# Designs tried in a protein design chat: VH-VL binders against q0atu2. Part 221

Target 1, 119 residues: q0atu2
Amino acid sequence: MLDKKARIRTSREYRNVFEKGKRLSGRFLIIYYVENALDNNRFGFITNKKIGMAVIRNRIKRQLRAIVREYQGQVKNKHDIVLVARAGIGKSSFEGMEKDYIAIMKKAGLFARNANKID
Key: E = the ipSAE of ESMFold2; O = the ipSAE of OpenDDE; V2 = 0.75 times the mean of E and O plus 0.25 times the DockQ between their complexes.

## First folded at step 9 (VH-VL)

Design ud5 (framework fv_recibokibart; at its last look DockQ between E and O 0.84; V2 from the best seeds 0.00; counts 0 for: pae E 3.6 > 2)
Fold by ESMFold2, look of step 9:
Structure ud5 (fold): chain C 119 residues (1-119), chain A 121 residues (1-121), chain B 108 residues (1-108)
Amino acid sequence: as target 1 above (119 residues)
Amino acid sequence: QVQLVQSGAEVKKPGASVKVSCKASGYTFTGYYMHWAKQAPGQGLEWIGEINPKSGGENYNQKFQGRVTMTRDTSISTAYMELSRLRSDDTAVYYCARDKYYWEELYFDYWGQGTLVTVSS
Amino acid sequence: QIVLTQSPGTLSLSPGERATLSCRASQSVESDYLHWYQQKPGQAPRLWIYGASSRATGIPDRFSGSGSGTDFTLTISRLEPEDFATYYCQQYGDTPLTFGQGTKLEIK
């Protein structure tokens, strides 16, 4: 669903974000983020076994990808961003995940100036 | 075996800056986030911010944004917190504390002994 | 930010009694991110209970933690002399992380 070049794919790429980046915790998500040397953003997604069985974790990943895709045009360029689902995310609605994503991206300063959802 | 040793007490005048150090031993310094917290005399604890010691990337509590700078020197396994434009209500014990890198249990398992900073006219 | 309110502020009890310390959050906090620390005068805080209910290494069985959502409790089943200290709850369920103001458990 995300362009291939907008995906964090390898263990080395994920490790780079964790080791060289910053983090910020929200209610349902933690984001790790670092500037990259590309002309674009890349996104990665992690769920933990504490969240539930694989079908639940895969559903959450799909929902997070949909949220990221919806707002990707508002994200400041040249960042690698990993979204980590926190233990309580399984209790959240899609809307709850979306609100949390918006809030933590704003707190991190990763949304472009004047970014808003288009009506 | 894990130990965080902080620099000694300091006395400062209003408007000055202070830089507190926290030397880590007994673990891989770059594998854990370092946090700083303030405890004013007879008061509770207040989080100041955190630093990724591998990259130097930081996030601060908004209350301290603009006055706090966190740095580290990985060659000597030491984290630093500098607080500028000191006021008398910055008089407190300042602690460094290590948290686990695992995002699901973000707690402080080891603390430094604390550094008393006194700001007086 | 999430405000943690501890009650009572001071709890005066004798050795052998049961102590119940409360921590109330202004918003729901997942139990995994609610922790307790003990602090004695002149010392750094020490991790005591993590994830609402798990004892840190070496913490006696008489300490137990419970709770979820906005209400969390630390219970000491039979107080020993060394248990008289200040206890802080702490959350990392949202940034900024915050502490409660503490409950001082003092000898009657």
Scores: ipSAE 0.392, ipTM 0.825, lowest interface PAE 3.6, mean pLDDT 89
Fold by OpenDDE, look of step 9:
Structure ud5 (fold): chain C 119 residues (1-119), chain A 121 residues (1-121), chain B 108 residues (1-108)
Amino acid sequence: as target 1 above (119 residues)
Amino acid sequence: QVQLVQSGAEVKKPGASVKVSCKASGYTFTGYYMHWAKQAPGQGLEWIGEINPKSGGENYNQKFQGRVTMTRDTSISTAYMELSRLRSDDTAVYYCARDKYYWEELYFDYWGQGTLVTVSS
Amino acid sequence: QIVLTQSPGTLSLSPGERATLSCRASQSVESDYLHWYQQKPGQAPRLWIYGASSRATGIPDRFSGSGSGTDFTLTISRLEPEDFATYYCQQYGDTPLTFGQGTKLEIK
């Protein structure tokens, strides 16, 4: 589980990322990201209702949190990052989600230089 | 009455740079992403990149990475695309286009009239 | 990147006929992120169909979009003279955004 300090929690924080950040569209994820004034990264998660029922959306969120946690130490510091899950993610495997996350984060240049768990 | 009005045609030499402008009106400029597209003569469309007018954050097609710079002036609701190190195959009509921003509606609902850039020695 | 292949490249028909334009994606694209644009010579593209099947504002009901996954179709039930133009499909399912190479609908 992500630490409390590593989570975007308020609507204001989410809005800040959307308005002041960049975005990238991936196969299963759309990420919004912006540099923060902190010494740590924060992550937010949004699931599209088209993904499916609440049970499915919650599962997807848990899986995405697991992925983010796994690679947390390899992400460039001082970023707020919001992951928006697209509808198609509900039909993907965990590995598929992970691959998509890695791909989109790489495209965004958000991984640190010494990232070893990345492809 | 959303409108995107682009700057006039440009003629440039190889190696030079060109900066195309796109002035927005009829809506809140900072509330929508601005995109740029390239259309070579008689060819299809290529996506060049996007910019968040509110923050200035940009995302480029890797094909143009290193040669394209997108900027904006919020005071006059104008977006700019600069392409450097021009070559003959950069000859094209360049379009700006508005994105609806929300991830549920990611399409180009309004386009500029286009700007012809000719690169010739 | 996702490659969109449109077919046919050129479609020659007469007013009153039915037109069927195809757009095939190299990988699956969610319907919400597949769009069509119309372009006439000397003009900018114009949004025509969004989300695979929704007509943009002012678009006649003789136009319809359908499809899912990798196969999408734009259909014109009965061609009018003003419908002859080039149509492009476009995907927002992955970065970079990409367009099909276009189908030119010309009068026979």
Scores: ipSAE 0.823, ipTM 0.937, lowest interface PAE 0.7, mean pLDDT 95
ESMFold2 (binder alone), look of step 9: mean pLDDT 93; pTM 0.952

Design ud6 (framework fv_recibokibart; at its last fold request DockQ between E and O 0.91; V2 from the best seeds 0.80)
Fold by ESMFold2, fold request of step 10:
Structure ud6 (fold): chain C 119 residues (1-119), chain A 121 residues (1-121), chain B 108 residues (1-108)
Amino acid sequence: as target 1 above (119 residues)
Amino acid sequence: QVQLVQSGAEVKKPGASVKVSCKASGYTFTGYYMHWAKQAPGQGLEWIGEINPKSGGENYNQKFQGRVTMTRDTSISTAYMELSRLRSDDTAVYYCARDKYYWEELYFDYWGQGTLVTVSS
Amino acid sequence: QIVLTQSPGTLSLSPGERATLSCRASQSVESEYLHWYQQKPGQAPRLWIYGASSRATGIPDRFSGSGSGTDFTLTISRLEPEDFATYYCQQYGDTPLTFGQGTKLEIK
C-alpha cells in the first residue's frame, strides 16, 4: 500500500523515532515523529496491546495505512512518523480515525501549507 | 530513590522572565519525558507542556505558546522551564513531573516539590 | 480541549464516613487515560489512581476508582484522617492534557 521507501522497517528505525522525536496524543492515536536525513517520509504503525486480539489490531493497522496513504501527499517531507493506535480506537469509525489523524498531524505542524485534502 | 528537586522561590516584576529548574536523580533522566504544570494560589493544575530530554523536542499547551521555553542539560540531569513577559496572573507554583516515553500507562508518577513564582509590581 | 469538571467543589466529612468524588469529562476519555492525584497543602500532587481504577503502589484499598466514557468516580469507603486533601482528576486522552479543578475533602 505504501511503497517500500515510505516504511519504517527496523527496530532501530522505530527506536530512533521514539528516542529522538516528539510526540502528540490524540483521541485514538499517538504520533511520534522526527526529522530524518532522507528526501522522503517514512511511516510506522503500532497497535496498543490493550486494543484486543491480533486480528483486530491488524485490521486497525490496515485502516491506518489507508488513511496515511490518502493524505501522504500533504505531509511535509523528511519525517519519520510512527502512528500508535490507542486502546479506544476499536470503538472509532474509520471516519473517526481519519479525523483524529488530520487533527494531530495539524497540531504537529506536519502538513504542508498547500495540502490538497485538508479543509 | 526517584527525586525531582526544583529551584527555589522567585519574586519577579511584570514583564520579566523566570527560569525554573528541575534536577532529576534516581533514574535515567533521558528515559522519561518531563512535563511542567502551573498551579495558581488556591486553584487547580494546568498543563504547560513537555520535553523529550534526550532530543530536546518539546510540545506546549497552545495557551502558553510563545511565552514558554523548555530546555534541559543532560550532563546534569536537569530540565528547565522559562516563562517570559510575566504578568500578575503568572503568580503560581510551577511543578515538574515525569512520565514514560511509550504510549502505555502514561501518567505523572513523580513530581518535583514545586517552585513558587510571585509576580508583583 | 477536554474539560474535566469535578463535583462537589468541597466535601466536608468526618473520619469514618464514605466519600464520593465525581469527575465529568466534556468528551469521552478512555479509562486508561483518566487518572487521579492527591494533593495536600504545600505539597506536590501524588499519583493515586491511574487508568480510572488502578491504585498506585502503596495506596490503601479503601480507595477505589471507577467509570468510563465521560463519568468517573473516586470513592473512599471509610475516611481516615490522612485522607483529607484535594483530589484532581487528569486526562491523557487528548492534547492539551487537562486537570479537573479539584475536590477539596475537608474535615467537618
Scores: ipSAE 0.682, ipTM 0.891, lowest interface PAE 1.6, mean pLDDT 91
Fold by OpenDDE, fold request of step 10:
Structure ud6 (fold): chain C 119 residues (1-119), chain A 121 residues (1-121), chain B 108 residues (1-108)
Amino acid sequence: as target 1 above (119 residues)
Amino acid sequence: QVQLVQSGAEVKKPGASVKVSCKASGYTFTGYYMHWAKQAPGQGLEWIGEINPKSGGENYNQKFQGRVTMTRDTSISTAYMELSRLRSDDTAVYYCARDKYYWEELYFDYWGQGTLVTVSS
Amino acid sequence: QIVLTQSPGTLSLSPGERATLSCRASQSVESEYLHWYQQKPGQAPRLWIYGASSRATGIPDRFSGSGSGTDFTLTISRLEPEDFATYYCQQYGDTPLTFGQGTKLEIK
């Protein structure tokens, strides 16, 4: 799991990302992101009831955390990033989610230039 | 009543730039994202990009990357789209349109009246 | 990008007839992210159907939307004179956002 310091946890922190940042819509994810003044990146996750029952939402959240953890070292520094799960994500495989994450992060220009796991 | 009022028609030479404005009223300007779309004569619609009016953060269609700049002035609830290095195929009606700030329902519920931009030598 | 293909390109019908407009996506789109707009000459597009099947405010009951996956349909049960216009489908399922090329509904 992500370290505590790498997590967006409070409503205020989430609101800050939404208000001060920008968004980008992918197939399974919408990301809201903004630069921060920290030495680390922070990630937040949002799953709505439209995605499915609590069991499904929890599964998706775990999968997204795993994906973010895998690629966190390749993300540009000093960013707060909120991942919002979209309606179709419950029908996607883990690989599909991962592919979408990589694609949307690339489109957002959030990967570092020396990233080597995003080819 | 929600209103999006755009600036008037423009005539430009190739290589020039054009800046179209979209003034919002009847709602909280910073509570909705603003989008821009292109419609060439007799053609369909093409999405150009979006801007967060509150932060100024923007995302563009890759097709327009490097030539389009979206900005806003919150004090007058106005969004701007500037297109540079104009060419003949940029001739079109350009629309602003809003969608919801959050992710629950993403569609364009209100549109500006459109701005005709003509690029001719 | 997701390509939306509408058919037919032009549909010629008379008032009182039933109209069926199709929108096909190059890949699956969730119904929540498929919308329809109406546009008349010299006017801006207007939201007509959102989420594949929900009528926008003020849209008459004779309009209905349906479909899922890659196939979506806009149906007008009994055409009125004011219904003749161009209809566009639009997807918000992926970036970049895209529109269909439109179906022109003209009076026969």
Scores: ipSAE 0.848, ipTM 0.943, lowest interface PAE 0.7, mean pLDDT 95
ESMFold2, look of step 9: ipSAE 0.661; ipTM 0.884
ESMFold2 (binder alone), look of step 9: mean pLDDT 93; pTM 0.951
OpenDDE, look of step 9: ipSAE 0.711; ipTM 0.915
ESMFold2, fold request of step 10: ipSAE 0.638, 0.607; ipTM 0.881, 0.871
ESMFold2 (binder alone), fold request of step 10: mean pLDDT 92, 92, 92; pTM 0.942, 0.938, 0.939
OpenDDE, fold request of step 10: ipSAE 0.836, 0.840; ipTM 0.941, 0.942

Design ud7 (framework fv_recibokibart; at its last look DockQ between E and O 0.86; V2 from the best seeds 0.65)
Fold by OpenDDE, look of step 9:
Structure ud7 (fold): chain C 119 residues (1-119), chain A 121 residues (1-121), chain B 108 residues (1-108)
Amino acid sequence: as target 1 above (119 residues)
Amino acid sequence: QVQLVQSGAEVKKPGASVKVSCKASGYTFTGYYMHWAKQAPGQGLEWIGEINPKSGGENYNQKFQGRVTMTRDTSISTAYMELSRLRSDDTAVYYCARDKYYWEDLYFDYWGQGTLVTVSS
Amino acid sequence: QIVLTQSPGTLSLSPGERATLSCRASQSVESDYLHWYQQKPGQAPRLWIYGASSRATGIPDRFSGSGSGTDFTLTISRLEPEDFATYYCQQYGDTPLTFGQGTKLEIK
């Protein structure tokens, strides 16, 4: 699990990311990201009913948290990042989600220069 | 009564820059992403990029990366697209188009009337 | 990127006939992210169908959209004179978003 300090938790925090950040759409994810005034990154996760039933949405969230945690140390610091799950993600494998995450994060330039596990 | 009104036609020399404006009215300008598209004469549409009018955050098609700059002036609800190092194949009609803010229905419900940019020596 | 291929390039029909326009994607696109636009000469594109099958506001019911995966279709059940235009499909299933090359529906 992500540390408490690494999580976006309040509606206000989510709103701030959506309003003040940039976005980038991938196949399975849309990321919204903005610089924060902290020394650490915070991650948020959004799933909606279009993805499927609650069981599916919860599974997707768990998988996305696992992916984010895996690559957390390779992401540039001082960012709030919200992952919005898109339609079709429920049909994707974990590897597919991971691949999409990496691709989007690369396009956004959010990986550190010395990141090694992103290829 | 949403309207997007673009600036007038431009004629430029190769190597020059052009800046097209798109003035929005009839809605909250900062509440919707603004997109830009290119349509060469007799050709289809090509996506150039998007901008978050509230933050100014932009995202460009890689094809135009390095030559395009999208900006906005919230005080006058106007978005701008600047294209530099112009070449002949940049001759096209350029459109601004509105997209819903942070929603998944990512389609363009309103378009500007288009701006013809002609690049010729 | 996702390439959208429309067919036919030109469709010549008469008023009253049925028109079927195809849009094929190079990879699967969720229906929610496939849209259609109509464009007449000298005018900007106009949203026509969104989410593969939903008519935009003011669009006559003779227009319908269908499809999923890689194959999408715009159908006009009975052509009216004002329907002759170019139609573009567009996807936002992945970045960069892309358009089809268009189908020109012209009067025979």
Scores: ipSAE 0.477, ipTM 0.868, lowest interface PAE 1.5, mean pLDDT 93
Fold by ESMFold2, look of step 9:
Structure ud7 (fold): chain C 119 residues (1-119), chain A 121 residues (1-121), chain B 108 residues (1-108)
Amino acid sequence: as target 1 above (119 residues)
Amino acid sequence: QVQLVQSGAEVKKPGASVKVSCKASGYTFTGYYMHWAKQAPGQGLEWIGEINPKSGGENYNQKFQGRVTMTRDTSISTAYMELSRLRSDDTAVYYCARDKYYWEDLYFDYWGQGTLVTVSS
Amino acid sequence: QIVLTQSPGTLSLSPGERATLSCRASQSVESDYLHWYQQKPGQAPRLWIYGASSRATGIPDRFSGSGSGTDFTLTISRLEPEDFATYYCQQYGDTPLTFGQGTKLEIK
């Protein structure tokens, strides 16, 4: 699980990322990101009814949280990052989501070290 | 109602820089991303990058990274694209275009009229 | 990056005929992320079809879009003189954003 302080929680916090940050589109994800004034990163997750039923959306959100948790040690500090699940993500595998996350975080310059898993 | 009006045609020598402007009207300038695209004579369109005009945050196509700079002046609702170290294959019409901040229904709904940049030796 | 290949490059038809324009993606693109633009000589592109099948504001009913995965189609059921232009498909499914090379629809 991500720590409580590593979560974006309020509508104002989410809006700040959307309006003050940058964005990049991947196949299954869009990330919005902005530097924050904290000592830590914060993550937010958005799924909507376009993806499917609530059970499916909740599963996607849990999978994305697991991916973020796995790679959080590689993320440059002091960023607020919102992951938005795009239409079609329900058709992807966990590994497909993971691959997309790694690729888009690298494109954004948000990984501080090699983004691949330790080999 | 919505308009994007770009600066006039430019003629440049290789190695120079050019800065194209795009003035927005008829909408809240800081409420939409601004994109830039290139169209060489008789050719298709190529995406250059985007800027968030509220914050000034940018992302560029890797092909143009290091040569392109996008800026804006929110007080006059104007976006700018500067391309440096010009080459002959930079001869093209350059367009600005807008899309939304949010993640749904992203497409370029309005475009500027285009700015011809000619690079000749 | 995702390469969009349009065919044919040039399509020569007469007013009243049906036009079918093809856009093939090098990788699967969700329909919501595939768009079509019309461009006439000396003019900027104009949004025509978005999300593969939805007409932009003011676009006539004779234009329809379809397709999914890697294969997308723009159909004009009965050509009017104003429809002769170049049409580009564009994907917003992955960065960098890319366009097809265009299909020029010209009067026979």
Scores: ipSAE 0.674, ipTM 0.890, lowest interface PAE 1.7, mean pLDDT 91
ESMFold2 (binder alone), look of step 9: mean pLDDT 93; pTM 0.949

Design ud8 (framework fv_recibokibart; also named uf83; at its last look DockQ between E and O 0.79; V2 from the best seeds 0.00; counts 0 for: pae E 3.5 > 2)
Fold by ESMFold2, look of step 9:
Structure ud8 (fold): chain C 119 residues (1-119), chain A 121 residues (1-121), chain B 108 residues (1-108)
Amino acid sequence: as target 1 above (119 residues)
Amino acid sequence: QVQLVQSGAEVKKPGASVKVSCKASGYTFTGYYMHWAKQAPGQGLEWIGEINPKSGGENYNQKFQGRVTMTRDTSISTAYMELSRLRSDDTAVYYCARDKFYWEELYFDYWGQGTLVTVSS
Amino acid sequence: QIVLTQSPGTLSLSPGERATLSCRASQSVESDYLHWYQQKPGQAPRLWIYGASSRATGIPDRFSGSGSGTDFTLTISRLEPEDFATYYCQQYGDTPLTFGQGTKLEIK
């Protein structure tokens, strides 16, 4: 589970990331990211009804949170990062989502090598 | 009335740089991503990259990374694309195109008229 | 990257005929992320169909889009003189954004 302070919570915080940040698209995910003024990272998650029924959307949210938790120690600090589930993600596997996340985060330059490992 | 008006045609030598402009009007410039695409003579379209005009944040097609720089000037609602170390296969029409900020569909509803860049020795 | 292959490369027809333009993706593309553009010589592309099947503003209902997965189609039920142009499909179901090579629809 992600710590409470590591969560993007308000509409204004989400809007800031969308308006001020960069975006990168993968097959199942889009990430939006921007530097923040904090000492930590914050993560937000968006799934919508287009993906499927609530059971499917809840499963996807749980899987994405688990993926973020597993790799959060590799993420460079001081970023707000929103993960947006794309249409079609409901047909993907956990492995597919995980590979997509890793690829996007590497492309964004958000993974550090031999630097702050925060889990 | 949404318009994207690009700078005029340019002729360049190999190894030079070119900077193409795209002036937006009829909408809030900072409310939409700006993209650039290449169309070589007799060929299809190729995406170069995008810029968030509010923040200046950019994302490039890996094929063009290292040679392309996208910038903007929000005071005059103008986006720019600079391509460096030009070579003959950079001869093409370059288009700017607008998309909305949100992620659900990524398509270009308005395009500039295009700028022909010719690279010749 | 996802390669979009359009067929035929050139389609020669007369006004009043039905046109069928194909776009095949090398990997499955969610329909929401497949789009079509029309381009006439010396002009910029224009958005024509978005999300595989939705017509852009002002596009006549003789144009329809369909398809899913790897196979997408643009159909013109009855060609008008102004419909002769090159049509491109585009995807962003995966990075990078790509276009098909185009189908040139020309007068027989």
Scores: ipSAE 0.393, ipTM 0.815, lowest interface PAE 3.5, mean pLDDT 89
Fold by OpenDDE, second read of step 14:
Structure ud8 (fold): chain C 119 residues (1-119), chain A 121 residues (1-121), chain B 108 residues (1-108)
Amino acid sequence: as target 1 above (119 residues)
Amino acid sequence: QVQLVQSGAEVKKPGASVKVSCKASGYTFTGYYMHWAKQAPGQGLEWIGEINPKSGGENYNQKFQGRVTMTRDTSISTAYMELSRLRSDDTAVYYCARDKFYWEELYFDYWGQGTLVTVSS
Amino acid sequence: QIVLTQSPGTLSLSPGERATLSCRASQSVESDYLHWYQQKPGQAPRLWIYGASSRATGIPDRFSGSGSGTDFTLTISRLEPEDFATYYCQQYGDTPLTFGQGTKLEIK
């Protein structure tokens, strides 16, 4: 899992990202992101009942965490990023999620210029 | 009641810039995103971009990127869209419209009355 | 980007008739993020149907929205004179946001 320091945990932290950040709508994800005053990035994940049962939602969260962890070293520093999973993500493959994540992060300009794992 | 009131019609020459304003009232300006859309004469609607009035963060349609700048003045609850290097195909009615911050309800519930921008040599 | 194609381009009907407007998406759009707007000449668009099937405030019940995936429909059960306008569908399923080209509902 993601390091505790790399997680958005509190409602206040989430609210801050939603209200003070930017957003970008992707196929399976809506991302909200804002610069933070830290030396590291933090990620938050939101799933809702429209995705499916709790087991499905938890699976989706695990998968998204795995994706974020895989690419976290290539994301620009000092950002709080919240990933909101759309309902359709429950029917997507892991690869599909990953592709969507990469696409939306690129559109947001959140990857470093020297990112090596970005296709 | 919620109102979005836009600035008046503009006539510009090619190569010039235009800045359209959208003044919000009847709600908390910084509590909603502001969007801009283009509608050429007799044509459909085209999304230009959005701005978070609270932070000033904006996202643009790539089609307009490099020529459009969205800003806001929170002190007067006013959003602005500036389009530079105008050309004839920029002739259109431009609309501002709001939506919510959160993902549950992402639709344009209120629109400005529109601003006609005419680009003519 | 997601392309929304509306059909027909123009629909000529008389008051009292049933109107069916189609909006087809180039890729799947969640129903919560497909909306319809009405626009009359010289006026701004107005939210009409949101989330594919929910009527906006003040919208008569003769209007209904349906559909999922790539196919969405706006239906007017019995046309009133004030219903003749252009209707646009719009998606919030991907960036950039996009609109259909519109269906003009005109009086026969």
Scores: ipSAE 0.852, ipTM 0.944, lowest interface PAE 0.6, mean pLDDT 95
Fold by ESMFold2-Fast, scan of step 13:
Structure ud8 (fold): chain C 119 residues (1-119), chain A 121 residues (1-121), chain B 108 residues (1-108)
Amino acid sequence: as target 1 above (119 residues)
Amino acid sequence: QVQLVQSGAEVKKPGASVKVSCKASGYTFTGYYMHWAKQAPGQGLEWIGEINPKSGGENYNQKFQGRVTMTRDTSISTAYMELSRLRSDDTAVYYCARDKFYWEELYFDYWGQGTLVTVSS
Amino acid sequence: QIVLTQSPGTLSLSPGERATLSCRASQSVESDYLHWYQQKPGQAPRLWIYGASSRATGIPDRFSGSGSGTDFTLTISRLEPEDFATYYCQQYGDTPLTFGQGTKLEIK
């Protein structure tokens, strides 16, 4: 359910984030991020073979999209953010992925300090 | 041959700033992230932060946030680390180190020789 | 932050002996993100073992790394004179990146 307007879709758009942005490593996720010139945030998702088979990678992508959608209101506007799943994420719980997402977004200065207490 | 060559030793007074350079050669400078680390005399290593040489985008260890600034000059393949409001406990050898640009196999495969910064008098 | 604790702090051995160096993490670290560096006095650190168990290019096969979770080990099966140095473990499993305090391997 993450709006298509809020998705990074093309390889060119992904490359723009990597080359013009910066990164931050978390426990299960690495983010690459850059300010955009749009009125909204956009998110991209990368999973690779280190995570596991296609079934696992597809599950991880769905869960990450759900997490991003749930917390999108806490993210500072006008950013393109790519989430790269790290080794070990396939063995993590949903709660573990969610916790890591909140932690890395806060460390990156992209998230409200109390996002996990604001419902 | 990959090399990272750092600027020479510096002696600074408390409250001053120091800017250390790290000149890269033997590879595509913008193809790798650059990190900086601190090693106080007789102590272990402490990570300071990283910079994307393509964009200049930077992330710092919270311990140094507000006192450290990382920059680069792509025309001369050189990265810089500036540390401000120096204290005696900033006396250390500072190292630059190279890391892969993309998320696989992240480690520091090449390091600069180090720059001794002494904060005294 | 993840704290890495190395033990022993100093290990005094003779050439020909076996060395075992420990690195314990305060939180679980995926093995792919645990690395070891060798440092000699007056020199920069050098990548030695990456991903807990992979030897960097040119590193002799007497060196081996192992471990997972919170407990990692660097083993030198038969010490040579050039192996006496300080060894640091490092995690890249979370920001801020952190190093252990080092184990100094010295001649007895």
Scores: ipSAE 0.862, ipTM 0.928, lowest interface PAE 0.6, mean pLDDT 92
ESMFold2 (binder alone), look of step 9: mean pLDDT 93; pTM 0.947
OpenDDE, look of step 9: ipSAE 0.830; ipTM 0.938

